# Designs tried in a protein design chat: VH-VL binders against Pleckstrin homology domain-containing family G member 5 (PLEKHG5). Part 12

Target 1, 101 residues: Pleckstrin homology domain-containing family G member 5 (PLEKHG5), of Homo sapiens (Human) (o94827r584to684)
Amino acid sequence: QLLLEGSLRMKEGKDSKMDVYCFLFTDLLLVTKAVKKAERTRVIRPPLLVDKIVCRELRDPGSFLLIYLNEFHSAVGAYTFQASGQALCRGWVDTIYNAQN
Key: E = the ipSAE of ESMFold2; O = the ipSAE of OpenDDE; V2 = 0.75 times the mean of E and O plus 0.25 times the DockQ between their complexes.

## First folded at step 9 (VH-VL; framework fv_denrakibart)

Design q1 (from n4 with heavy chain Y101W W103Y; at its last look DockQ between E and O 0.13; V2 from the best seeds 0.00; counts 0 for: placed apart)
Fold by ESMFold2, look of step 9:
Structure q1 (fold): chain C 101 residues (1-101), chain A 118 residues (1-118), chain B 113 residues (1-113)
Amino acid sequence: as target 1 above (101 residues)
Amino acid sequence: EVQLVQSGAEVKKPGESLKISCKGSGYSFTSYWIGWVRQMPGKGLEWMGIIYPDDSDTRYSPSFQGQVTISADKSISTAYLQWSSLKASDTAMYYCARFDWEYGFDYWGQGTLVTVSS
Amino acid sequence: DIVMTQSPDSLAVSLGERATINCKSSQSVLYSTNNENYLAWYQQKPGQPPKLLIYWASDRESGVPDRFSGSGSGTDFTLTISSLQAEDVAVYYCQQYYKTPLTFGQGTKVEIK
């Protein structure tokens, strides 16, 4: 069910940069943020189906790219994630790949 | 409780320099942007820029690029707005506010009134 | 740059009546990835700093009364106060945070008639 979870820094487009908390399940990746003034988290992006993710490490240390595809295999989302280190980054990429296979 | 506390009111003359401060508490200072907003007397809100204190990534409004400096010292959870040479037209209320790309400007400082007159 | 235009500039409404403020952006602020509009509403009472009321065009910030609601999508947005109360006398600003430069509307002053 839950394969991996943790804090990442998420970048989208040229402008957006924020801290998020991600949960990787066997079939879904959820991107969440803490709700202000509470101990709750909120899903801030549509759940990402694992079988529609294309993922690769980037040259920047600790970073990986995630491209999300629609049912026609066209890219409909692009995210850059930064983990706290190279090993954690590899862990995310490898775990996503293993969940797909 | 999240708070942004700004430095006190300033009365200055044209040509003088000024650096005002915004101290954040009650949250992870390096996890959020800090923005500066000007409000001239009787006028609306104007975005001046935002800074990400963790890495000092700074984005300016075109109207304020080169006119002010936005900076932060994350070791003391403080952001700054600075002028090298004040003009009478800089007379305004200046707010700092915490910014998040999902939630907007969710917490605001009390404001710093800057009065510039000869 | 995305220009934000509010209407009206000022509005007088009787206590208990509905107040409606419109905001138009010069470009869409809808992010197709999550289908959310990056549009916020702020309230500024006399002598006070602004306060966030609404984010994502329609989501109320914590502690904001149910009489405040936001609606609209793309370029056309509305803030509604369903039953105006005395403490709602303020200037209201819309603001896009879809992309830099971040921009505010010119404000709408709401008064009791």
Scores: ipSAE 0.607, ipTM 0.895, lowest interface PAE 1.7, mean pLDDT 93
Fold by OpenDDE, look of step 9:
Structure q1 (fold): chain C 101 residues (1-101), chain A 118 residues (1-118), chain B 113 residues (1-113)
Amino acid sequence: as target 1 above (101 residues)
Amino acid sequence: EVQLVQSGAEVKKPGESLKISCKGSGYSFTSYWIGWVRQMPGKGLEWMGIIYPDDSDTRYSPSFQGQVTISADKSISTAYLQWSSLKASDTAMYYCARFDWEYGFDYWGQGTLVTVSS
Amino acid sequence: DIVMTQSPDSLAVSLGERATINCKSSQSVLYSTNNENYLAWYQQKPGQPPKLLIYWASDRESGVPDRFSGSGSGTDFTLTISSLQAEDVAVYYCQQYYKTPLTFGQGTKVEIK
């Protein structure tokens, strides 16, 4: 079940921010990117299981950190996402949190 | 390569208006904040404000709030700093710089010298 | 507002010697979420714009020589030049970007003795 979708910017290193479109389902978060030529979207990251996600708002307004844990509760991935505003950012974080509970 | 190019030096009189510019290139202009920093002659750096070009979210230093206007035109990747009425005390070097909330001001313009004298 | 205070205001060091600049913040700039200090160091050489040296208190910006190092956490920070070179003559500024208003230290002028 789709809980939330929308445009985010995913930070890849210091000098790179990628426009992505994310789909948050009850159990899964998909990170997708629009393909210019075909007006298609593709999944650009492995699906992230919601129950293995830890999100925290960052000092950057509208940005949040997403840490992905493995079955041993060790961090195996980290993503920084930026929403178009702090309210939307909070919405993403809260929705993810609620989906975990 | 990330570059910020500022407009040329300005010589003005008190009471005149002024708008200086900072053009970004080599990166996604709308994805990073642009800040303005004042440096009076022989003095330190003073943060004036930052703007997020995508939605024009602007944050001012309390010291500069209402004293200047920071704006951006994302269509031409340009940020602006403007005064409605210059004062002699506005004489300074003004730098624009790309700001990242995680890394600070990582790229700087060459500066714009503004001289205000009667 | 977070006030940044550097010490000393000026420093004269012999070539090849260690230069140490301190910076104190009136409030902690340590973010508990990621355990990072939102503290940057900048170098400004005469007639040039500032240049980012250190971010997150201790991480060197790309291209910055190894002789530059940042340390500290919370409210007390230090920039160290292990072996001062002639090209290191500059004014150095600390800056917190933990929250707005962003604030700089007053600067420390480093010269060759």
Scores: ipSAE 0.630, ipTM 0.912, lowest interface PAE 0.8, mean pLDDT 95
ESMFold2 (binder alone), look of step 9: mean pLDDT 95; pTM 0.964

Design q2 (from n4 with light chain T33I; at its last look DockQ between E and O 0.78; V2 from the best seeds 0.00; counts 0 for: pae O 5.7 > 2)
Fold by OpenDDE, look of step 9:
Structure q2 (fold): chain C 101 residues (1-101), chain A 118 residues (1-118), chain B 113 residues (1-113)
Amino acid sequence: as target 1 above (101 residues)
Amino acid sequence: EVQLVQSGAEVKKPGESLKISCKGSGYSFTSYWIGWVRQMPGKGLEWMGIIYPDDSDTRYSPSFQGQVTISADKSISTAYLQWSSLKASDTAMYYCARFDYEWGFDYWGQGTLVTVSS
Amino acid sequence: DIVMTQSPDSLAVSLGERATINCKSSQSVLYSINNENYLAWYQQKPGQPPKLLIYWASDRESGVPDRFSGSGSGTDFTLTISSLQAEDVAVYYCQQYYKTPLTFGQGTKVEIK
């Protein structure tokens, strides 16, 4: 079931910065990006299983940290996502949290 | 349609300052990096730097750090490359291009030829 | 910095024949998270700006003819033109965008024999 979708700005590392479009389902999060020339959308990350995600709101308003854990509960990925506002950011974090419970 | 339109050719003398421009259209200017690439006559492509217009986050090639200044005015969807003091060795074609960390440089300007000679 | 090295520097191929350009990176540009190679190929025809041909090492940009293909992974990559056409005369560049500084290969000039 699709729980939430929308545009976010994703940062991975100090130099990485891009606009993405995410789809949050009950069991997974898809990170996609539009390919304008081809008029298509591409999944740019493997599906992130919801039960392996740890999210925390950051001090920067509208931003949250997403940590992805492996089967050993070790962090294997870390992303900063920025929403258009604090309310939307909180919505993402809360929705992910609720999907985990 | 995505377009990057650069300012016209420049003929300068050593020691002069210069600022060339690259105007983007047909897309959200603040959502993509804009990069500058130098191509000296008969030579290959050299990455100079990139800027994210939304917050002006700028990354330079070590070879060009301190040699040029990259900036942007998002209110008019324009990126800039400037020199405070040109050298003859700055003679080259300069391209701006839209950069995406997933796709690379997917759209390019037509280039700005800069000629520096005494 | 990741150094990109192309081979050969120049290539002359008969019309309709295969052209092969190699590109090596000094370190892997394969991202373990998504298993994608952050390697692009560009075509620059005389008097024109570069044009993106291939991204993620093997995906063709929209509008690029099927005769162009990219392959490879990690540190070794290849651009292949299966059947060289007259309009393919150009200089081709590989480029890694795995991390900054972004770096280009030195270019390979493809001409008709």
Scores: ipSAE 0.018, ipTM 0.741, lowest interface PAE 5.7, mean pLDDT 92
Fold by ESMFold2, look of step 9:
Structure q2 (fold): chain C 101 residues (1-101), chain A 118 residues (1-118), chain B 113 residues (1-113)
Amino acid sequence: as target 1 above (101 residues)
Amino acid sequence: EVQLVQSGAEVKKPGESLKISCKGSGYSFTSYWIGWVRQMPGKGLEWMGIIYPDDSDTRYSPSFQGQVTISADKSISTAYLQWSSLKASDTAMYYCARFDYEWGFDYWGQGTLVTVSS
Amino acid sequence: DIVMTQSPDSLAVSLGERATINCKSSQSVLYSINNENYLAWYQQKPGQPPKLLIYWASDRESGVPDRFSGSGSGTDFTLTISSLQAEDVAVYYCQQYYKTPLTFGQGTKVEIK
């Protein structure tokens, strides 16, 4: 079931920054971008299993950190997302938390 | 359609200042980086730097750090490349291009030829 | 900094024949999270700006003919033109966008033999 969708700004590593469109389902989070010519959406990262996400708000307003864990509970991915405002950011964090419980 | 339109060719003398422009249209200007690429006569492509117009986050090539200024005015969808004091060795074609970390430099301006001579 | 080295510097190929350009990076450009190589190929025809052909090492940009294909992973990449056409006479550049500074290969000039 789709729980939340919307635009976020994603940062990875030292350099990467881009606008993405995320879909949060009961069990998965998808990170997508529009395909330039075909008006389609492309998944640009492996689907993130909701049960393997550690998510928390950051000190910077409107931002949250998402750490992705493997089966051994080791971090294998790290993303910083920025929503358009603090309320939307809290909405993402809370919805992910609720989906995990 | 996505389009990047650069300002016209420039003929300058050493020591003069110069600011050339790159106007983007047909897309959300603040959702992508704009990069500048130098091509000296008969030579290959050299990345100079990129800017994210939404917040002016700017990354320079070490070769160009301190030599040029990259800026943007998102209110008019325009990026700029600027020299405070041109040298003859700045004679080159300068391209702006839209950059995305997933797709690379997918749209390019037509180029601005800068000639610096006595 | 990631140095991109192309080979050959130039080649001449008969119309309808295969052209092969190699690109080697001094460091891996493979992102392990999504298993994509952050390597692009550009075509620059005389008097024109560069044009994106391939991104993610193997994905064709929209409008690029299917005779252009990219392959390779990690540090070794190839651009192949399966049947050279007259309009393919150009300089071809590989470019990594895995990390800054973003860097181009020196270019490979393709001509008709």
Scores: ipSAE 0.620, ipTM 0.901, lowest interface PAE 1.8, mean pLDDT 93
ESMFold2 (binder alone), look of step 9: mean pLDDT 95; pTM 0.963

Design q4 (from n4 with light chain K99R; at its last look DockQ between E and O 0.84; V2 from the best seeds 0.00; counts 0 for: pae O 4.3 > 2)
Fold by OpenDDE, look of step 9:
Structure q4 (fold): chain C 101 residues (1-101), chain A 118 residues (1-118), chain B 113 residues (1-113)
Amino acid sequence: as target 1 above (101 residues)
Amino acid sequence: EVQLVQSGAEVKKPGESLKISCKGSGYSFTSYWIGWVRQMPGKGLEWMGIIYPDDSDTRYSPSFQGQVTISADKSISTAYLQWSSLKASDTAMYYCARFDYEWGFDYWGQGTLVTVSS
Amino acid sequence: DIVMTQSPDSLAVSLGERATINCKSSQSVLYSTNNENYLAWYQQKPGQPPKLLIYWASDRESGVPDRFSGSGSGTDFTLTISSLQAEDVAVYYCQQYYRTPLTFGQGTKVEIK
C-alpha cells in the first residue's frame, strides 16, 4: 500500500545533493528520479525496507536523517532528506514510524 | 525543453576581468547543479566546478580553485564564471552544463569562446 | 583525485566497422549501495558542445542510436560503436561522476579510415 509520496532533496556524502521523488509503501521506500527527455521515472536506490529504517528529524528545519540498517542492525547507509517544509518533513518521519509499528 | 544559453564570445587582454553567463530554462533551475567546463584550443574537456543555484553551494576543481569564481543568480536562472585578471592561457571555449549526480552532464550550453591576447 | 585514462588517443575505422574505445579509472567508480557505475560517455562533434551518450556506464541517453553501447564495471569501461557511421566522427570522452573533483578522460578522436 502506498502511504506517502512526494519530492525530497536528498544528500548523501559531502557533495551529493539532488532532488528525488520518493514513494513510501507499507513495507518499502523507493527513491526515484525523473529521467530527462524520456519523461520517465527511474529507481536510483535499492528499495529501502521500512523495518530497517531509522529516521530522526534534524535541527535543520524540514530535514530528517535516514539511516539504513543491515540484518545485523549495523548502519550501512545514511541519507539526509529535506522536505519543502517542517510539517511535511514531520509527516514523512511520522509516516515511516507508523509503518514500522 | 531544457536549454542553457551562454553569453557571446569575448576578446580580452591580459589583466582584464571577465564575467560570462549561462542562463537555464525549461526546468527548475534551483534543482540541478550547473557546471563549467574548459576546453582549450584543440584540447580535451576540463572540469572547473559546479554550483547548486538554490543555496550557491559551490565545488571547484583543485586546478581552478582561486583562479575563477563561479556564482549564480537563481532569480534569473543564470550561472556565472568570472576572472579577476585574465591570462593568455585562459584562452579557451567555456561550456556550462547541467549536472546531475546520477546522470552526469546531461544538457550543455553552446559554449563561450574567450580569447585573451595582447 | 580519480584519474581517467582513455585508449587509444585516436582511432580510424572504416564505415560500417566496429569502433572500440577504452577508459580506465584510477579508482573504482562502482557505488556499492546501488551497484551502479558513475561513469558517463560524451560525444563531441566538430564545432559543437559535448553530448551525453551513456550514463551509469551502460545506459543510453534518450535519442542515442542503438549502435552505441557502454560496458564495464569498477575501473575498466568500454564504449563501442558497432557500426561506425559518418555522423559518428567526433571526439569521445569518458567521465567519472562518482565524486568530486569530477574528471574527464583525455578524449579519443574517432575518424573514418
Scores: ipSAE 0.021, ipTM 0.747, lowest interface PAE 4.3, mean pLDDT 92
Fold by ESMFold2, look of step 9:
Order: sequence, then structure tokens, then C-alpha cells
Structure q4 (fold): chain C 101 residues (1-101), chain A 118 residues (1-118), chain B 113 residues (1-113)
Amino acid sequence: as target 1 above (101 residues)
Amino acid sequence: EVQLVQSGAEVKKPGESLKISCKGSGYSFTSYWIGWVRQMPGKGLEWMGIIYPDDSDTRYSPSFQGQVTISADKSISTAYLQWSSLKASDTAMYYCARFDYEWGFDYWGQGTLVTVSS
Amino acid sequence: DIVMTQSPDSLAVSLGERATINCKSSQSVLYSTNNENYLAWYQQKPGQPPKLLIYWASDRESGVPDRFSGSGSGTDFTLTISSLQAEDVAVYYCQQYYRTPLTFGQGTKVEIK
């Protein structure tokens, strides 16, 4: 079940920054990018299981942190996402929370 | 169709200033980085820096930090490379290219030849 | 800084034969999160801008012939042209985009023997 989709700006580590298109389903989150001239979308990260996500709003307007955990509860991925505004950011955080419950 | 079109060749003297341009079209200009690459005559490619036009986040090669200024005007989908005081050693071909952290430098401009000579 | 070193500097290969270009990075360019190597290969023919051939070490860019393939992981990478054609005469560059400063190899000139 698709719950939410849309454009976000994704940051990883010091250097990586890019626009992505995310699909949030009941049980997983997909991070995608358009494939040039192929009219396709490509998943660029392993699917993130919703139950393994820790998600928190950040002080920066429209930003949230997403930490991905392994079965040992250790962080194996860290992403900063930025929506176009605080309302959209809150929508993503709330929808992820609701999908976990 | 994605295109990067650069300003024309320049012939300059040492000490003069210069600003060359790179206009992007056929894609969302603010969704990608623009990078500048120098190629001196008969030599290889040297990365100078990249800029993210949406917020002007700019990152320079240490070799070029303080030597050039990279900027962008997203309202006209254009990136710039500037020198305040050219040297003869700045004689080279300068390419702009679209950069993405997943795909690399996937589209390149035609190049701008800059000649600095007395 | 991640230094990229190509070998050889120049390579002469008979038409239809296999050309192999090596690229070594001073640090790993493998991103453990997605297990992709952030290494690209470019082709530059005389009088032309560079053209992207390979990204993620082994993924062929759209429109690049099947005879071009990339391989390797971590610090050691190879560009292979399985059957060299006349139009493949060019200088080839590897480039890491794992971390700024982004860096190119010195280039390898490929010629027909």
C-alpha cells in the first residue's frame, strides 16, 4: 500500500547531496532517481524496512533525520532529508510514524 | 535534450579579469551540480570544483581554491567560472559538466578555450 | 585526497583485439551502504569534450557499445574494450566521485597497433 510519495533532497555523509523521489509503502521506503532518457526510475538504495527506521525532525526548517538499523539495533545507514517546507516534512515524519504503528 | 552551452573562446592578457559561462537546458537546472574541468594544452583533465545552483553550495579542488570563483544564477540556468587576475598558466580549455553523485559527469559542454598571452 | 593512477600511459592494440586499462585509487571508493563503487570512466576523442562511458565502476551509460565494460572494486579498477574498433582511438580517464575533491586519473591513450 502506497502511503506517500514525493520529491526530497537527500544528504549522506559530508559530500552527497541530490534530489530523489521517495515512495513510502506500509512496510518499506524506496529511494529513487530518474534514469536519463530511459523514462525510468531507478531505486538507488536498498529498500528500507519501515520497522527498522528511526526518524526525527531536525531544527533546520523542513529537514528530518532517518537512521536505518540492522537486526542488532546498530545504525547501518544515515540520511538527512529535506522537504520543500515544514508542513511537508512533518507529513513525511508523521506518515512514517503511523506506518510503524 | 540535456545541453550545456558555454561562452565563446577568449583571448586575454595577464592581469585581466574574465568570467565565462555555462548555460544548461533540457533538465531541472537546480537538481544537479555543475562542475568545471580544466585541460591544459596536451594534458589531462583536472577537476576545479562543483556548485549546486539551488543553494550555491560550492566545493573547490584545493589546487584551485582561491584561484577562481565558481558561481551560478539559477534564474537563467547559468553557471560561471571567474578569474580576478589571469596568468599565462591559465591558458587552457575549460569544460563545464553536469554532475550527480550517483551518475558522475554525464553531460559536458563544448568547452571554452582561454588563451592568456602577452 | 584520493589519488587516481592509470596504467599504462599509452596502449597500442590491434584492431579487433582486447584493450585493458587499469586504474588504481589511493583509497577505497566503495560505499558500503549500497555496495557501489563511485568510479567513472570517460572517453575523449581529439577535439571533443569527454564523454561518460561507465559509472558505478561497471554500469554502462546509455548509448555506449557493449564492447566497453568496467570491473573492479575498492581500489583496483579495469576498463576493457573487448574488440577494439577504429573509432575507439581516444584518451580514457578514470575518475572517482566518492569524495571531494573529485579526481581524475592522468589518462591512457589508446591507439591501433
Scores: ipSAE 0.615, ipTM 0.899, lowest interface PAE 1.8, mean pLDDT 92
ESMFold2 (binder alone), look of step 9: mean pLDDT 95; pTM 0.963

Design q5 (from n4 with light chain Y98D; at its last look DockQ between E and O 0.04; V2 from the best seeds 0.00; counts 0 for: pae O 4.8 > 2, placed apart)
Fold by ESMFold2, look of step 9:
Structure q5 (fold): chain C 101 residues (1-101), chain A 118 residues (1-118), chain B 113 residues (1-113)
Amino acid sequence: as target 1 above (101 residues)
Amino acid sequence: EVQLVQSGAEVKKPGESLKISCKGSGYSFTSYWIGWVRQMPGKGLEWMGIIYPDDSDTRYSPSFQGQVTISADKSISTAYLQWSSLKASDTAMYYCARFDYEWGFDYWGQGTLVTVSS
Amino acid sequence: DIVMTQSPDSLAVSLGERATINCKSSQSVLYSTNNENYLAWYQQKPGQPPKLLIYWASDRESGVPDRFSGSGSGTDFTLTISSLQAEDVAVYYCQQYDKTPLTFGQGTKVEIK
């Protein structure tokens, strides 16, 4: 079941910054980008299982941190997302938390 | 279609300033990086730097840090490469290209030939 | 900095024959999070700007003919032209975009024998 979707700006430890479109379902989060010429959306990261996400709002307004854990509770992914404003950012963080609990 | 249109060829003397432009169209200009690539006569490609026009986040190759200025004006979908004092060794073809961290440099401008000689 | 080294520097191939270009990076360009190699190949024909052929080491850009293929992982990569055509005469560059500074190989000139 789709809970939330929208545009976010994604940053990663490989020095990347890009606009993405995210879909949050009950059980997973998809990070997508539009594919030019084909007019299709492509998933650019492995689907993130909601129960493996640690999500925290950052000091910078409108930003949150998402840490992805493996089955051994070791971090295997780290993302910084920026929403267009503080309210949308809180909405993402709260919706992820509620999907876990 | 995505297009990057660069300003025309330049003939300059050493010590003169220069600002060349790269205008993007057919896509969301603020959603992608613009990079500058130098190609000296008969030589390969050299990455100079990239800029994210939305916030002007700019990253330079160590070889070009302090030698050029990369900037953008998102209100007119244009990126710039600028020298405050040209040298004869700046004679080269300069390309702008759209950069995405997932897709690389997927669209390129036609190039701007800069010739610096007495 | 990640140094990209291509081989050979120049290559002459008969029409219809296979052309193979190698690229080696001084560090792995594999991103373990999505298991993709951040390695691109570009073609530059005489008098033209470069054109993207391959991204993620093996994914063909839209409009690129099937005779172009990329392979390899980590530090060792190959661009293959399965049946060389006259319009494939160009200089080919590999480029890593995993880490700043972004770096190109020195180029490989492909000619008709």
Scores: ipSAE 0.553, ipTM 0.884, lowest interface PAE 2.1, mean pLDDT 92
Fold by OpenDDE, look of step 9:
Structure q5 (fold): chain C 101 residues (1-101), chain A 118 residues (1-118), chain B 113 residues (1-113)
Amino acid sequence: as target 1 above (101 residues)
Amino acid sequence: EVQLVQSGAEVKKPGESLKISCKGSGYSFTSYWIGWVRQMPGKGLEWMGIIYPDDSDTRYSPSFQGQVTISADKSISTAYLQWSSLKASDTAMYYCARFDYEWGFDYWGQGTLVTVSS
Amino acid sequence: DIVMTQSPDSLAVSLGERATINCKSSQSVLYSTNNENYLAWYQQKPGQPPKLLIYWASDRESGVPDRFSGSGSGTDFTLTISSLQAEDVAVYYCQQYDKTPLTFGQGTKVEIK
């Protein structure tokens, strides 16, 4: 079941910055992007299982940290997502949290 | 973890057909392009083509168009590169790699050595 | 087709010294929509497949040491290894993925002097 979708700016590492379109389902989060000069939308990261996600709002307004855990509860991925505003950011974090419960 | 595992080395004669494989795992196979890259002995990398497994959209390098066939079976997360009639000049290492239009080739197979000699 | 030309073809650098590899594209690979250069750098060590080092001309792939950096825009790009290490011996390739056909540079072999 689709819970939320929308545009976010994804940062992975120091210099990476990319506009993405995310789909949050009850069980997974998809990070997608339109293919350059094409009408195709593709998944650009492996699906993130909702039950393995830890999200925290950051000090930077509109941004939240997404930590992805492996089966051993060790962090194996970290992403920073920025929404267009604080309200939307909170919406993403809250929706993810609710999906986990 | 993302992995691309290619089929084993091949020793063929000119005129023979060949189909080598590349199996993806650890990610959504249908969501990423798979490309083939040729590397002749002691030479550089040559892009051959890419395929989008979900709908088999395939793009070829002009140099390889009509020379090879790229295909995919998404039911088993496998991409293929095949020749109908090998030439000695096809002797090379062939790599498959996951391709992203924003990132490039971010994951590579171990390569398949193809040797064609009479 | 976009032709990628690297220079030099081979480079011998002392350990700890800077290695600089240039790559020129026959056409700009800068995408005006997002202002990103669709240029990647790959490292291929002997007997191994290539490994992605840099994408979008200057962004390091995960796990790539800080001593590797990419710079440039439009048609002129540079890969720099600030302090060459023994494990950096490899052939390096630039590649444009702005448009098909995707094209690689001819490669630059980096060795220890």
Scores: ipSAE 0.022, ipTM 0.709, lowest interface PAE 4.8, mean pLDDT 92
ESMFold2 (binder alone), look of step 9: mean pLDDT 95; pTM 0.960

